# Designs tried in a protein design chat: miniprotein binders against q56419. Part 303

Target 1, 326 residues: q56419
Amino acid sequence: MEGRTLEEVQEEVFKRHGVLVPKKELEDLAKALEEAGLLLTEKVEARLKEEEEKLKRERPMRLAGLSYPEGEREARAFLEAFRASYPGEGEEARVLLMPHLEPSRVPEVYGAALAALEKTPPPERIYLVGVAHRPLKEKAAALPVPFQTPFGPALPDLPALQALDALLPFELFNTPLAFREEHSLELPLFFLKGRFPEARVLPLLVARRSPELGEALKVVLRDFPGLLVLAVDLSHVGPRFGDTPLTRTLAEEARRRDLGFLERLAEGEPEAALAFLGANPTRIDGVEVVASLLPLLRERKGKVLAHRLDLEAPTLSAVGAGTLVL
Key: E = the ipSAE of ESMFold2; O = the ipSAE of OpenDDE; V2 = 0.75 times the mean of E and O plus 0.25 times the DockQ between their complexes.

## First folded at step 20 (miniprotein)

Design og9 (at its last look DockQ between E and O 0.91; V2 from the best seeds 0.87)
Fold by ESMFold2, look of step 20:
Structure og9 (fold): chain B 326 residues (1-326), chain A 84 residues (1-84)
Amino acid sequence: as target 1 above (326 residues)
Amino acid sequence: GSEDLEEELEQAIEEAEELAEQVEEHEEAGRVDEAIEAYYRLAKELARISELARRLGDEELWRRAWEEAIKAYDRARELMEETK
């Protein structure tokens, strides 16, 4: 109705449908729709505030019964089935890169992460760094509350989180609602909590590259040693992501970029890994996390344990996932 | 513009100086928990100064402010270890 008068609308309705709607009725209807829209907006805002208050106390499971089993016994069996999907041996990790893609799509990639955890001494804490899929008020954020899992709550490392906040030029605890549905933390955490039930967690999200975060974490890790986990996916290609339909050529390019990125990280050359991607034409979503954490990745050599570029047949699109130990 | 960043930097420096005075007061009075909190707040302001200096292209202040942020943080950590 932009640019149209109520009279023009009235005439068009009459010409097309044979019904003359009085101008006053159209005016009343327009006002009622505006008021209803305002009421819906107020209800949504109240609901979000309620959810934000809940997230200041705990972060509940959102994917139980969808991506992993709700019950503890079934969850442990699920964990072991994923380990069995990767027949290889892991290696000890001080830094682990693992996916956050739906686990059933890349079972051997999660299995490789579990194999690495088998070789890794149980840490006192896990720095779990995911990718924010909702806007953050700052470049990065944390949520200092228990995250529920089928294996019990993953407790926050409050002293380490407070220390990290003290070394950042922005408030670390800035966007609780961004964690509400954030699968990039929940899915990896299921596997990590299952293997390290006593470890505390620093649940961190990156929205935009933050070199400050990496410099601060380098200091904090000195005093609060732990396992650093980059919970990131790799290439995103196809129409769902703004490309033409997936072809064998596009898939081959995505695999090449995924592996070239991982291999350069494994050589201890994170700047070279980023430079290799250039404008990131296959949309590797780990870029902002890697760019934030350069001081923790430099000179640290390791090994790529697994990779898959997995097809989303309904959307003719694909997503890459990998497991890297450093 | 850079005029706004320079004003923000001056304000951050003034805040850091006030925090440094609070830290001295708390330490001299034996208020250890308050001193630890003040050191953490001082570290955060120094990290803010460092970031503002970086955006202004002042490499010397950028590096020096970050080193001072770490020192304030380290002092808070030392106090925490002393009272364990």
Scores: ipSAE 0.871, ipTM 0.959, lowest interface PAE 0.5, mean pLDDT 91
Fold by OpenDDE base, look of step 20:
Structure og9 (fold): chain B 326 residues (1-326), chain A 84 residues (1-84)
Amino acid sequence: as target 1 above (326 residues)
Amino acid sequence: GSEDLEEELEQAIEEAEELAEQVEEHEEAGRVDEAIEAYYRLAKELARISELARRLGDEELWRRAWEEAIKAYDRARELMEETK
């Protein structure tokens, strides 16, 4: 490292590649490189360049065998078990809000999404809008390549992606490395591909609110109709997120914020939903996505199918998840 | 901040004017594929003009540029449908 800290290397990589490499990954690589007498930065850059070149062809599974089964047969059984965890019936969705949290934490919420998908005619394409947990060069990005799933590749809709790019004031195809490990797309896509194997996909990430994205998508959806999916989580409260340990009062506030947000979306009032959150003191994850998609959410009425505030006991923290159909 | 945005806006207008000329040349020559590509590029520059105008507080240019962006996009789509 020639006197550089891991933080300095992380910052340098971020500045050059727009990717925040986890410190743990850098630590592991630093150990390996120390043994080999190699410079950490050069090796990280070479690895990222290789990964970027691979991402020109496909996005491989990262969470197969961890969050969901790798094998198709086991993956189908997984879907059925998740569907069974929700005892209700779904409704037809034109817009689906669903979580991207670890599926095992909120099975019934994913089950509710599956229930909605059962009532939804197979779309030609799915606009899958996730949350960028890593920095993007632009407010939003797309990756126009196949995403691997246990059910086969989710193929991109290139004509629709091209049309969307033409109506955006920035380059849509930016920061491919941000997609490499983005679970906000991978986890929902498992369920979506399992239900709609023939649907094309537009994998989109939002880092910052982009009203331009919603206006562009409104035009594109006229010519390229499809299912809009918002892959977002809700409140993030507790010590992991800078709060005190979860209390009854904090949990009640998180639930109030989550449900108040979802209910206003269900009423077709997305601006009221955003206004209700104010400074977003419980850190609802989906705010930037909803703020970007206002033109597509206005006046659409729907229903909240499920909600859960899931406790992470080791950290006394909790994350909200919900399923909404419009 | 504002000066940089004004410079970017001027550049985007110049690029859009050049693309509009290219579109006309391609359409007159019957180069349909090139015309489609040029219309998509024009739509993008007009969208950029629209956003820059919005940031600068020029509401008229913001709306007008966006309407023109949609027209350029629509023309590209029309040409694509005619070639199928």
Scores: ipSAE 0.851, ipTM 0.952, lowest interface PAE 0.4, mean pLDDT 91
ESMFold2 (binder alone), look of step 20: mean pLDDT 86; pTM 0.844

